# VH-VL binders against Rho GTPase-activating protein 11A (ARHGAP11A): the designs that were tried, part 21

Target 1, 191 residues: Rho GTPase-activating protein 11A (ARHGAP11A), of Homo sapiens (Human) (q6p4f7r49to239)
Amino acid sequence: VPFNALPHSAVPEYGHIPSFLVDACTSLEDHIHTEGLFRKSGSVIRLKALKNKVDHGEGCLSSAPPCDIAGLLKQFFRELPEPILPADLHEALLKAQQLGTEEKNKATLLLSCLLADHTVHVLRYFFNFLRNVSLRSSENKMDSSNLAVIFAPNLLQTSEGHEKMSSNTEKKLRLQAAVVQTLIDYASDIG
Short names: E, the ipSAE of ESMFold2; O, the ipSAE of OpenDDE; V2, 0.75 times the mean of E and O plus 0.25 times the DockQ between their complexes.

## First folded at step 12 (VH-VL; framework fv_rosmantuzumab)

Design m1 (from k4 with light chain D34N; at its last look DockQ between E and O 0.64; V2 from the best seeds 0.66)
Fold by OpenDDE, look of step 12:
Structure m1 (fold): chain C 191 residues (1-191), chain A 123 residues (1-123), chain B 111 residues (1-111)
Amino acid sequence: as target 1 above (191 residues)
Amino acid sequence: QVQLVQSGAEVKKPGASVKVSCKASGYTFTSYYIHWVRQAPGQGLEWIGYINPSGGDTYYNQKFKNRVTMTRDTSTSTAYMELSRLRSEDTAVYYCAREYWDESGYYDAFDIWGQGTTLTVSS
Amino acid sequence: DIQMTQSPSSLSASVGDRVTITCKASQSVDYEGNSYLNWYQQKPGKAPKLLIYAASRLQSGVPSRFSGSGSGTDFTLTISPVQAEDFATYYCQQSYDTPLTFGAGTKLELK
């Protein structure tokens, strides 16, 4: 299903956000202290069941375990027809990560200004959520770096698990994670 | 001690129904999924379905979908499995099992089992 | 449905031996770098006991002589060294897709 064809909810200060993201993030708010949140998926069979229910408009997330919801969020981004971070910006984003810290951050955020307004709103919403998760890292052990490693493949839709690992592949993964980490740390400045 | 204690052996006629209970103790009952598994005499294990902690969500093996009902009572920390329209092939030991939960998430592994309930279906 | 094929169906061993049981899934049971495969031990008249979950994670309280390995479709349970109390039937189980399915079992007998 195309990103724009999904049901959307109006969220104050963010705009129109996919309803699933709103529901999932809202449900997880009470569980952001969970150790290893997003690191491991919960039950695969329940992910499939939950996805089916969500696709049919059933409100099922409120009673789902946090790990299942977390897994569903990862899957959501991974299964988008196109990566939420558009492919035409990938090269520039990765290059930006090779700059000095200050320049890296500025360049990354500047590149985010090339995103469509709708995409900016969704990313600001989601990365702000991830930032909140990272702020609880003393409890959940999921700082922005850890979260970035987890979500980078899902957000950029790279073939991490299908390609033979090489020094170049490893470098690319590291740079991808750096992009996502920057966006988490500066979520409010996206776009 | 964490344990699941099931109801006693049942003898039923074909076409009848049976309801097996599974009482939990030693842990927070409302935090864990309960699964049901059966084992025919001398055979392997067959998964029947699961019920979520609140009891509001169930998933049944399609083989049993129209005959099985899973419920749970929070006040008594007891899970129930009812199987209707019994057949001779339903003769088996029925187990309730707690789905394991580690620090990183839920896995559909069963770390605590009831002692089993023997069901005999015969004319 | 995912079929789980165990081999051998039975084997004999002596105390102190190293034994290996294999489980093959009809399709991959991996998801996000984890294998949704569990191992159980069952003794006559008793409920199954969890030994290994997620293919290689040892359940708390289970002796270290039990180990699990594998990914994708091929998995192995190893017992080394075998102890007298280890003679039982062992089952693999996939939790990747519904319905959850078990292998037919492997009976470990004393020589």
Scores: ipSAE 0.761, ipTM 0.891, lowest interface PAE 0.7, mean pLDDT 94
Fold by ESMFold2, look of step 12:
Structure m1 (fold): chain C 191 residues (1-191), chain A 123 residues (1-123), chain B 111 residues (1-111)
Amino acid sequence: as target 1 above (191 residues)
Amino acid sequence: QVQLVQSGAEVKKPGASVKVSCKASGYTFTSYYIHWVRQAPGQGLEWIGYINPSGGDTYYNQKFKNRVTMTRDTSTSTAYMELSRLRSEDTAVYYCAREYWDESGYYDAFDIWGQGTTLTVSS
Amino acid sequence: DIQMTQSPSSLSASVGDRVTITCKASQSVDYEGNSYLNWYQQKPGKAPKLLIYAASRLQSGVPSRFSGSGSGTDFTLTISPVQAEDFATYYCQQSYDTPLTFGAGTKLELK
């Protein structure tokens, strides 16, 4: 199911955001101090159980361990039929990151103006949440570069099989993380 | 000292219920899931389910067909497992076990076990 | 349900021997670069004791003569050298899917 077809909640300042995303992020805000949030693995059996409960409309996230909720959130983005960041923008986003510091940030944010309005709202919501996590990095050890490395594969995935490791592949992965880090650091400027 | 101490042996007739307690000490009770596992005489290990002591949510092995209920009392750091409509096949040692986790995450291995509670179901 | 098949069901060894116990899952128990396979030792009248988690990670306080290896569906517990205190029953357990399941056990006994 595409993200625009999911149930949505109205969120002040951001608009209509998928209800699962709101529930997951607000639950994780209660645990924002957790060391290694998003880095530590959740229980694979509990991730499956939580997903099933969420799919059946059960409000189960309030009592779940933060690593389980974090894992479910990563899975949400990874398993979207189409990436939340449209695949046709991926190469341009990577090229923007090869510019100088001010130019790369401006180009990346300018490319975000090509996103549909509802996509912009969701991305602003999510990346502001990640920015809030990064602002607590003295406690949770998750700065924006750490979060970018973790989330890049989940946000910039393609449906292609696998790619042979090469110097080009390594550069692509580094640029993907740089895209995500820019979006975290400049979350309010997206769109 | 980290430990799980279980209630004593039980003898029951078919059709009855049993409630086994598992008292935790030496660690933060609500930070670790508790699993229940049984072992029939001379047999291997069989997983029954788990409870999260923090919120009380549970997951049960379908084999027990709504005969099992897991609860906890956070004020006494005690988990409970109740098995109803007992059959002779339920004769086993019942263990509670603490879920292990480390800095890299959760693997649902059990690092601390109770001493076991022997249940005998016979006419 | 994931079936866990241990081999052999029993074996005899002398102190000083190298012993290998295998565990085969009916499907892969790997997820995101980890193998969800754990090993326990159990002596008569005692609760199981965790030896190895995540296929190859040695639990704190467990002697280095115990080691685990494998991935996917095929896993091995190795004891080398066997010591007198190692005569016990060994169980593998998968934690990839519910219900969590154990192998039937491998009894290691003195030759």
Scores: ipSAE 0.581, ipTM 0.814, lowest interface PAE 1.6, mean pLDDT 88
ESMFold2 (binder alone), look of step 12: mean pLDDT 93; pTM 0.953

Design m2 (from k4 with heavy chain S54N G55S; at its last look DockQ between E and O 0.90; V2 from the best seeds 0.00; counts 0 for: pae E 2.4 > 2)
Fold by OpenDDE, look of step 12:
Structure m2 (fold): chain C 191 residues (1-191), chain A 123 residues (1-123), chain B 111 residues (1-111)
Amino acid sequence: as target 1 above (191 residues)
Amino acid sequence: QVQLVQSGAEVKKPGASVKVSCKASGYTFTSYYIHWVRQAPGQGLEWIGYINPNSGDTYYNQKFKNRVTMTRDTSTSTAYMELSRLRSEDTAVYYCAREYWDESGYYDAFDIWGQGTTLTVSS
Amino acid sequence: DIQMTQSPSSLSASVGDRVTITCKASQSVDYEGDSYLNWYQQKPGKAPKLLIYAASRLQSGVPSRFSGSGSGTDFTLTISPVQAEDFATYYCQQSYDTPLTFGAGTKLELK
């Protein structure tokens, strides 16, 4: 289902956000201290069951284990018809990461201004959530770097495990993670 | 000691119902899913379903969906499995099992098992 | 349903031997880099005992002579060296999809 075809909720200060994201992030809010959140593997069968319920409009996230909800969030982005970070910006985003720290951050955020307004709203919402998670890294062990490594493939929808690992592939993955980390760290400045 | 203790053996007639209990101790009952698995004499293992003791949420194997009911009592840390409209083919040892989880995740692996409840269905 | 095929159905070994049991899933049981495949040991009149989870993770308290390997559809349980207490039936179990399914079992007997 296309991103814009999903049910949306009006969120103050953010705009219209997919209802699933709102529900999932809201449910996880009380669990952001969970060690290994988003890294810890969830139950696949419960993930599938939850997804099915969500697809049918059943409210079920509030009672689900946080790791399962986290898994659904990753899956949500991964299964979008197109990566939420548009493919036409990937090259520029990766190049930006090779700049000095100040220039890197500035360039990355400038590139985010090329995103569609609705995409900016969703990303700002989600990355602010991730930032909040990262702020609890002393407890959950998930700083912005760790979260970036986890979400970069899901947000950019790059090849996972199908490409032969090479020096170039590793570099690309590192740069992708850097993009996501920058967006987490500067979530409020996206767009 | 972490353990699951099940109710005793049952003998039922075809068409009857049976309710097996599984009492948990040594850990926080609501923090672990409970699964039910059965094993017919001399046969392998068959998964029946699971229950979230915290919420009471259940998921059943479609094979049993219309005949099985899983419940829990948090005050007594006890899970229950009721199977209705019993058939001779339901003759088996029924196990409750705790779903394992660690820092790496949930893999729907069962680390703690009850001792089993033998159900005999015969006319 | 995902079918789990174990081989062999039975095998004989001596104490000290190296034993390998295989489990084949009818479809991949991998998800996000993990294999959702578990191994159990069962002795007569007893409940199954978890040995390996996530294909290769040794359950706490299980001797290191047990090891699991594999991914996708093909998995292996290895016991080396076999001890007297290891003669039992072994089951693989997939947790990738419902219903959860088990292999038919492999009976390890003393030669």
Scores: ipSAE 0.793, ipTM 0.899, lowest interface PAE 0.6, mean pLDDT 94
Fold by ESMFold2, look of step 12:
Structure m2 (fold): chain C 191 residues (1-191), chain A 123 residues (1-123), chain B 111 residues (1-111)
Amino acid sequence: as target 1 above (191 residues)
Amino acid sequence: QVQLVQSGAEVKKPGASVKVSCKASGYTFTSYYIHWVRQAPGQGLEWIGYINPNSGDTYYNQKFKNRVTMTRDTSTSTAYMELSRLRSEDTAVYYCAREYWDESGYYDAFDIWGQGTTLTVSS
Amino acid sequence: DIQMTQSPSSLSASVGDRVTITCKASQSVDYEGDSYLNWYQQKPGKAPKLLIYAASRLQSGVPSRFSGSGSGTDFTLTISPVQAEDFATYYCQQSYDTPLTFGAGTKLELK
């Protein structure tokens, strides 16, 4: 289902955010100190059962283990028919990260000004949540660099996802993670 | 000492019910899912379903959905599986098993198994 | 349901041999770079014992002569060298989709 066709909740300060995203992030906030949150592989059979319940409108996230909710959250972004970060911006975002330290952050945030207002609201909400996770890294071991590596393939997906491993592939993956890390570290400045 | 200890052998007639217990010790009972698996004489292994001991949530193999009930008692660290409307084909050893996980994640492998409960269903 | 086909159904080996047991799933059991395929050893009258999880990861306390490999639909358990205590039945199990399913088993016998 398209992102804007999903049910939305009104969230103070952020606006209208997909209800699933609000439910998942608020449930995970109760477990933000969990070591390896988002890093650990989840139970695929439990993830599928949970997704089935969510797809049928069942309110089931509050009783699910945090690793299952985290897996479903990653899957949410990965499986959107259209990426939340518009595909036509991906190449520019990667190029922005090849600039010098100050320029790369400014260029990345300036590119976020090209996003539609509703996309900005969702990205600010989600990346602020990830920033909150990273601020607890002394407990959960998930700093912004770790989270960026995990979420980059989920947010910057490509139709050519079967490229062979090479030094260029490794560099592309590192740049993708750098984009996501900038968005986490500067979440309030998006758009 | 992590272990799962199951209730003793059962002999039942067709149409009856059986309730097998699985008592956990040596670990935090509510932190690990419990699965149930059976093995008919001379046959392979068949998965029945799982329970989350923390919430009580269950998932059943569709083959058993209308005949199986899984419960637990957190105060005694014990999981239960009840199978109703027994048939001769339900004759098997029934195992409870704990999900395995480590610092890298959950793979729904079973690292600790109960000793098994033999169920014989005959007229 | 995902069907798990083990081969061979039985085999004979001597102590010191290298033994290979295969397991084929009717569809891929991979998810996000991990293979959801586990291996168990079972001796008569005993519960199964976990050897390998995630296709290739050795369970704690299992001797390194056991190894697993493969991805997608094709998986292999290797025992090298076979020891006297290794004569047993071996099962693969997929954990990618419900119902969880096991192979029919491979009986390893002393030649």
Scores: ipSAE 0.521, ipTM 0.804, lowest interface PAE 2.4, mean pLDDT 88
ESMFold2 (binder alone), look of step 12: mean pLDDT 93; pTM 0.953

Design m3 (from k4 with light chain L100F; at its last look DockQ between E and O 0.65; V2 from the best seeds 0.00; counts 0 for: pae E 5.1 > 2)
Fold by OpenDDE, look of step 12:
Structure m3 (fold): chain C 191 residues (1-191), chain A 123 residues (1-123), chain B 111 residues (1-111)
Amino acid sequence: as target 1 above (191 residues)
Amino acid sequence: QVQLVQSGAEVKKPGASVKVSCKASGYTFTSYYIHWVRQAPGQGLEWIGYINPSGGDTYYNQKFKNRVTMTRDTSTSTAYMELSRLRSEDTAVYYCAREYWDESGYYDAFDIWGQGTTLTVSS
Amino acid sequence: DIQMTQSPSSLSASVGDRVTITCKASQSVDYEGDSYLNWYQQKPGKAPKLLIYAASRLQSGVPSRFSGSGSGTDFTLTISPVQAEDFATYYCQQSYDTPFTFGAGTKLELK
């Protein structure tokens, strides 16, 4: 289902956000202290069942384990027809990460201004959520770097595990993670 | 000691029902899924289904969907599996098993097993 | 349903040997970098015992001579060196999709 075709909710200060994201993040808000949130693996069969319920409009997230909700969030981004971070910005975003810290941050955020308004709203909402998670890293052990490594493949929809690992591939993954980390750390400045 | 203790052997006629119990001890019963697996004589293992910690959610192998009912009693830390309309092919050892989880996640592996309940279905 | 094919169905070994058992799934059982494949040991008249979960993770209390490897559709259980107490039947199990399915088993016998 195309991103814009999904049900959306009006969220104050953010705009129209996919309802699933709102519901999922809201449900996880009380669990952001959970160790290994987004890293902890869930039951595949239960994830599938949960997804099916969500797809049919059944309100099941409130009672779902946090790890399952987290898993669905990752899957949500991964299964978008196109990466939420547009492919045409990938090269520039990766190059930006090779700059000095100040320039890197500035360049990354400037590039985010090229995003569509609705995308900016969604990303700002989601990355602020991730930032909140990262702020609890002393408890959940998920700082912005760890979260970035987890979400980079899902947000940029890069090839997973099927490609032969090389030094170049590793570098690319590192740079992708850096992009996401920057966006988490400066979530409020996106767009 | 963490363990699951099942009810004793059952002998039933075709068409009858059987209810096997599985009592948990040594751990927090309400924190783990319980699965049921059976093994016919000299055969391999067949997964029957699972029940979630609260007992409000079950999933059955389609092969048994219309004949199996899984329940839990929190007060006694006991899980139950009822199989109805028994057939000779249901003759097997039935196991309850705890689904393993740790800090790394759920992998739907079974780390604790009951000792098994032998069911014999014969005319 | 996902079919699990184990090989061999039986094998003989001596104490001290290196033994390898293979399990092949009819489709990939990988999800987000994890393989949902487990290994069990079963002795006559006893319930199965978990040895390996997530393809390669050793269950607590299981000797290090047991190891699991593989991903996608092909998995291997290795016992090295085999001990006297290791003669039993071994099963692989996929937990990627319902219904969960087991391999037919591999019986490890003493030469």
Scores: ipSAE 0.557, ipTM 0.837, lowest interface PAE 1.1, mean pLDDT 93
Fold by ESMFold2, look of step 12:
Structure m3 (fold): chain C 191 residues (1-191), chain A 123 residues (1-123), chain B 111 residues (1-111)
Amino acid sequence: as target 1 above (191 residues)
Amino acid sequence: QVQLVQSGAEVKKPGASVKVSCKASGYTFTSYYIHWVRQAPGQGLEWIGYINPSGGDTYYNQKFKNRVTMTRDTSTSTAYMELSRLRSEDTAVYYCAREYWDESGYYDAFDIWGQGTTLTVSS
Amino acid sequence: DIQMTQSPSSLSASVGDRVTITCKASQSVDYEGDSYLNWYQQKPGKAPKLLIYAASRLQSGVPSRFSGSGSGTDFTLTISPVQAEDFATYYCQQSYDTPFTFGAGTKLELK
């Protein structure tokens, strides 16, 4: 289901955010010290069970292992019918990352101003959460570059099935990670 | 020493219920999921379901979902499995098993097993 | 349900031999680059013992003469060289989808 059709919670300073994101991120905040948060695999059968419970509106995340919640959060973005970062902006975002050092961050953030207001609110919420995780990297070993590598395929995934790992696809993946890292590092400036 | 110690053998008639216990020691009980697996005489292994002892959350193999109940008591570090409406085909050894995890994550393998509880269902 | 087919159902070997047991899943058991396939050893009257998890990762305390390989639907357990204590029944198990399912077992017997 599209993210704008999901149940929402009102969050101070951010507005209306999908309730699943609020529940997942707040549950993970309690375990932010977990080494390898988002890198470690969760149980694939528990992810399926948790997703089913979440789809039926059940509050089930507070007792789930952190790696299972983290895996479900990654899956949430990966499996949206349309990417939360609109696909028609992906090429421009990648181009922005090929600019000079100072210009690429500003260009990436400027492109975020083209997003709908509700999308901006959700992205600010989520990327500020990821920034908080990265600020605890001395404990959890997940800095913004690590998180960017993990989340880029979940946020910027194209549905092209014919692509093989090549030098062209490796460059694209590196640029996608750079986009995500910029959004994490400058989360408060999105929109 | 890390171990799971199960309750003793049971003999039941068809239609009855059985409740098997699984007491954990040597590790933090609430940090590991407990699974239940059975093995009929001379046959292979069959997965029944799991419980998260931290919150009591359960998941059952659909084959058993209307007949099985899994619970736990965190104060005694003990997991329980109750199987109702027994039939002769339920004759098996019932194992509890601890779910393994390491620094790379969860793969739902079972690293520590109880000694097994033999259930015989006969008229 | 994912059917797990082990081959052979029984096998005779001598101490020192190399033994290969195969396990085929009816569909892929891979998720995000990991294979959710585990191997157990079971001796008569005892609970199973974990040997290999994630297709190829050796459990702590298991001798290196045990190794696992494969991905997707096709997996192999290799014992080389076979020792006297290795005569037992071996099971593969997928942990990719519910219900978890086990192969029917491969009994390794002394020749």
Scores: ipSAE 0.210, ipTM 0.712, lowest interface PAE 5.1, mean pLDDT 86
ESMFold2 (binder alone), look of step 12: mean pLDDT 93; pTM 0.954

Design m4 (from k4 with heavy chain N52H; at its last look DockQ between E and O 0.69; V2 from the best seeds 0.00; counts 0 for: pae E 2.2 > 2)
Fold by OpenDDE, look of step 12:
Structure m4 (fold): chain C 191 residues (1-191), chain A 123 residues (1-123), chain B 111 residues (1-111)
Amino acid sequence: as target 1 above (191 residues)
Amino acid sequence: QVQLVQSGAEVKKPGASVKVSCKASGYTFTSYYIHWVRQAPGQGLEWIGYIHPSGGDTYYNQKFKNRVTMTRDTSTSTAYMELSRLRSEDTAVYYCAREYWDESGYYDAFDIWGQGTTLTVSS
Amino acid sequence: DIQMTQSPSSLSASVGDRVTITCKASQSVDYEGDSYLNWYQQKPGKAPKLLIYAASRLQSGVPSRFSGSGSGTDFTLTISPVQAEDFATYYCQQSYDTPLTFGAGTKLELK
């Protein structure tokens, strides 16, 4: 289902956000202290079941284990027809990560201004959520770096572990993670 | 001690129904999925379905979907599996099992098992 | 349904031996870097006992002589060295897709 065709909810200060994201993040809010949140996808069979229910408009997230909800969030981004971070910005975003820290952050955020307004709203919402998760890293062990490594492939929809790893591939993955980490750390400044 | 204790052996006629109980103790009943698995004499293991005791959410193997009902009583920490329209092929030992999870997440692995309930279906 | 094929169906070993049991899934049971494959031990008249989960994680309380390896479709349970109490039937189980399915079992007998 195309991103814009999904049910949306009006969220104060953020705008129209996919209802699933709102529901999922809201459900996870009470579980952000969970160690390794997002590291494990949870039960695959339950993910499938939950996804099916969500696709049919059935409320099911409130009673689902947090790891399953976390898995659904990752899957949600991964299965978008197009990456939420558009492919035409990937090269520039990766190049920005090779700059000095201050310049890197500035360049990354400037590039985010090229995003569509609705995308900015969704990303701001989601990355602020991730930032909140990262702020609890003393408990959940998921700092912005760890979260970035997990979400970068899902948000940029890059080739997963089926390709032979090379030094160039590793570098690319590192840069992708850096992009996501920057966006998490500066979530409020996106767009 | 964490354990699951099941009800006793059952002998039923074809067409009848059976309801097996599984009482949990030593842990928070509502925090773990309960699965049901059966094993025919001298055969392997067959998965029937699962229930989450907190909300009562269930998922059944399609093979049993129209004949199996899983329920729970949170006040007694007991899970139930009812199988209707029994056939001779339903003769088996039925197990309840707790699904394992740790700090990293949930796994559809069963770390605690009941002792089993023998069901004999015969004319 | 995912079919789980174990081999061998039975094998004989002596105490002290190294034993390897294989399990092959009809399709990959990997998801996001994890393998959804478990191993159980069952003795006559008893419920199965969890040995290994997530292909290679040793269940608490299980002796270190048990180990699991593999990914994708091919998995292995290794017992080394075999002890007298290890003679039993072993099952692999996939939890990647419903219905959850088990291998047919491998009976380990004393030589």
Scores: ipSAE 0.636, ipTM 0.856, lowest interface PAE 0.9, mean pLDDT 93
Fold by ESMFold2, look of step 12:
Structure m4 (fold): chain C 191 residues (1-191), chain A 123 residues (1-123), chain B 111 residues (1-111)
Amino acid sequence: as target 1 above (191 residues)
Amino acid sequence: QVQLVQSGAEVKKPGASVKVSCKASGYTFTSYYIHWVRQAPGQGLEWIGYIHPSGGDTYYNQKFKNRVTMTRDTSTSTAYMELSRLRSEDTAVYYCAREYWDESGYYDAFDIWGQGTTLTVSS
Amino acid sequence: DIQMTQSPSSLSASVGDRVTITCKASQSVDYEGDSYLNWYQQKPGKAPKLLIYAASRLQSGVPSRFSGSGSGTDFTLTISPVQAEDFATYYCQQSYDTPLTFGAGTKLELK
């Protein structure tokens, strides 16, 4: 299901955000100090069970363990029919990160101005959540660099998710992480 | 010290129900999922399902759907499994088991097992 | 359902031997770099005891003569050297998909 067809909740200061995303991020706020949040393995069978419940519109996240919610949140972005960062912007975003030090952040944020307003609202909501996680890195050990490495494959989907490492694929992965890190570090400036 | 102690052996007729108890001690009952597994005589192990003691959330193997109910009482640190409409093929030892986890995450391995409850269905 | 095929179904060994038991899953049990494959020991009349989780991680209190290896669909449990207390039945179990499933078991017998 496309993300604009999902149930939405009105969130003050952000607008209409997919209800799953609001529920997941809100549930994780109580556990933001958890060491290795997003890095630790969750139960695969519970992740699949939660996904099935969410796909059928059930509100079940408040009772799930933090690592399971985190796993489902990663999967949510990875499995969208169309990436929330539009695929036609991926190449430009990677090129922006290859610019000089002073220009790459500006170029990345300028590209975010091409996004539809609804997409901007969702990205600002989610990336501000990730920024909040990174600000607690002394406790959870998840700084913006770590979160970027974890979320890049989930946000910048490729058809070859199990591609063997080469010099070109390693560079692409580094650039993808750099895009995501910029969006985390400058979350309030998106759009 | 960390233990799961199950209720005693049961003999039932086909069509009856059985409710097996599993009392936890030596750890925080509400922090760990409890799974139920059975073993027919001379056979291997078969997973029945799990319950989360904190919220009571359950997941059942579809083979047992509509015949199994798992509950718990957090005040006594006890999990329960009820199996209804018993058949002779339900004759088995029934185990409760605690789900293991560590700092790396959850792998749905079972580190503490009850002693087992023998159920015989005949008549 | 994921079928778990253990081999051999039984074997004989002497104290001091090296024993290898295999377990094959009908599909991969890997997720995000971890293998969701566990090993248990069971003695007659007793509940199973966890030996290995996540394919290769030794449970606390389990002797280092037990080791696990493998990924994807192919896994092994190795006991070296076999001790008198190791004669038992061994089960693999996948935790990648419901229903959770076990191998049929491998009985290790004293020669």
Scores: ipSAE 0.458, ipTM 0.770, lowest interface PAE 2.2, mean pLDDT 87
ESMFold2 (binder alone), look of step 12: mean pLDDT 93; pTM 0.952

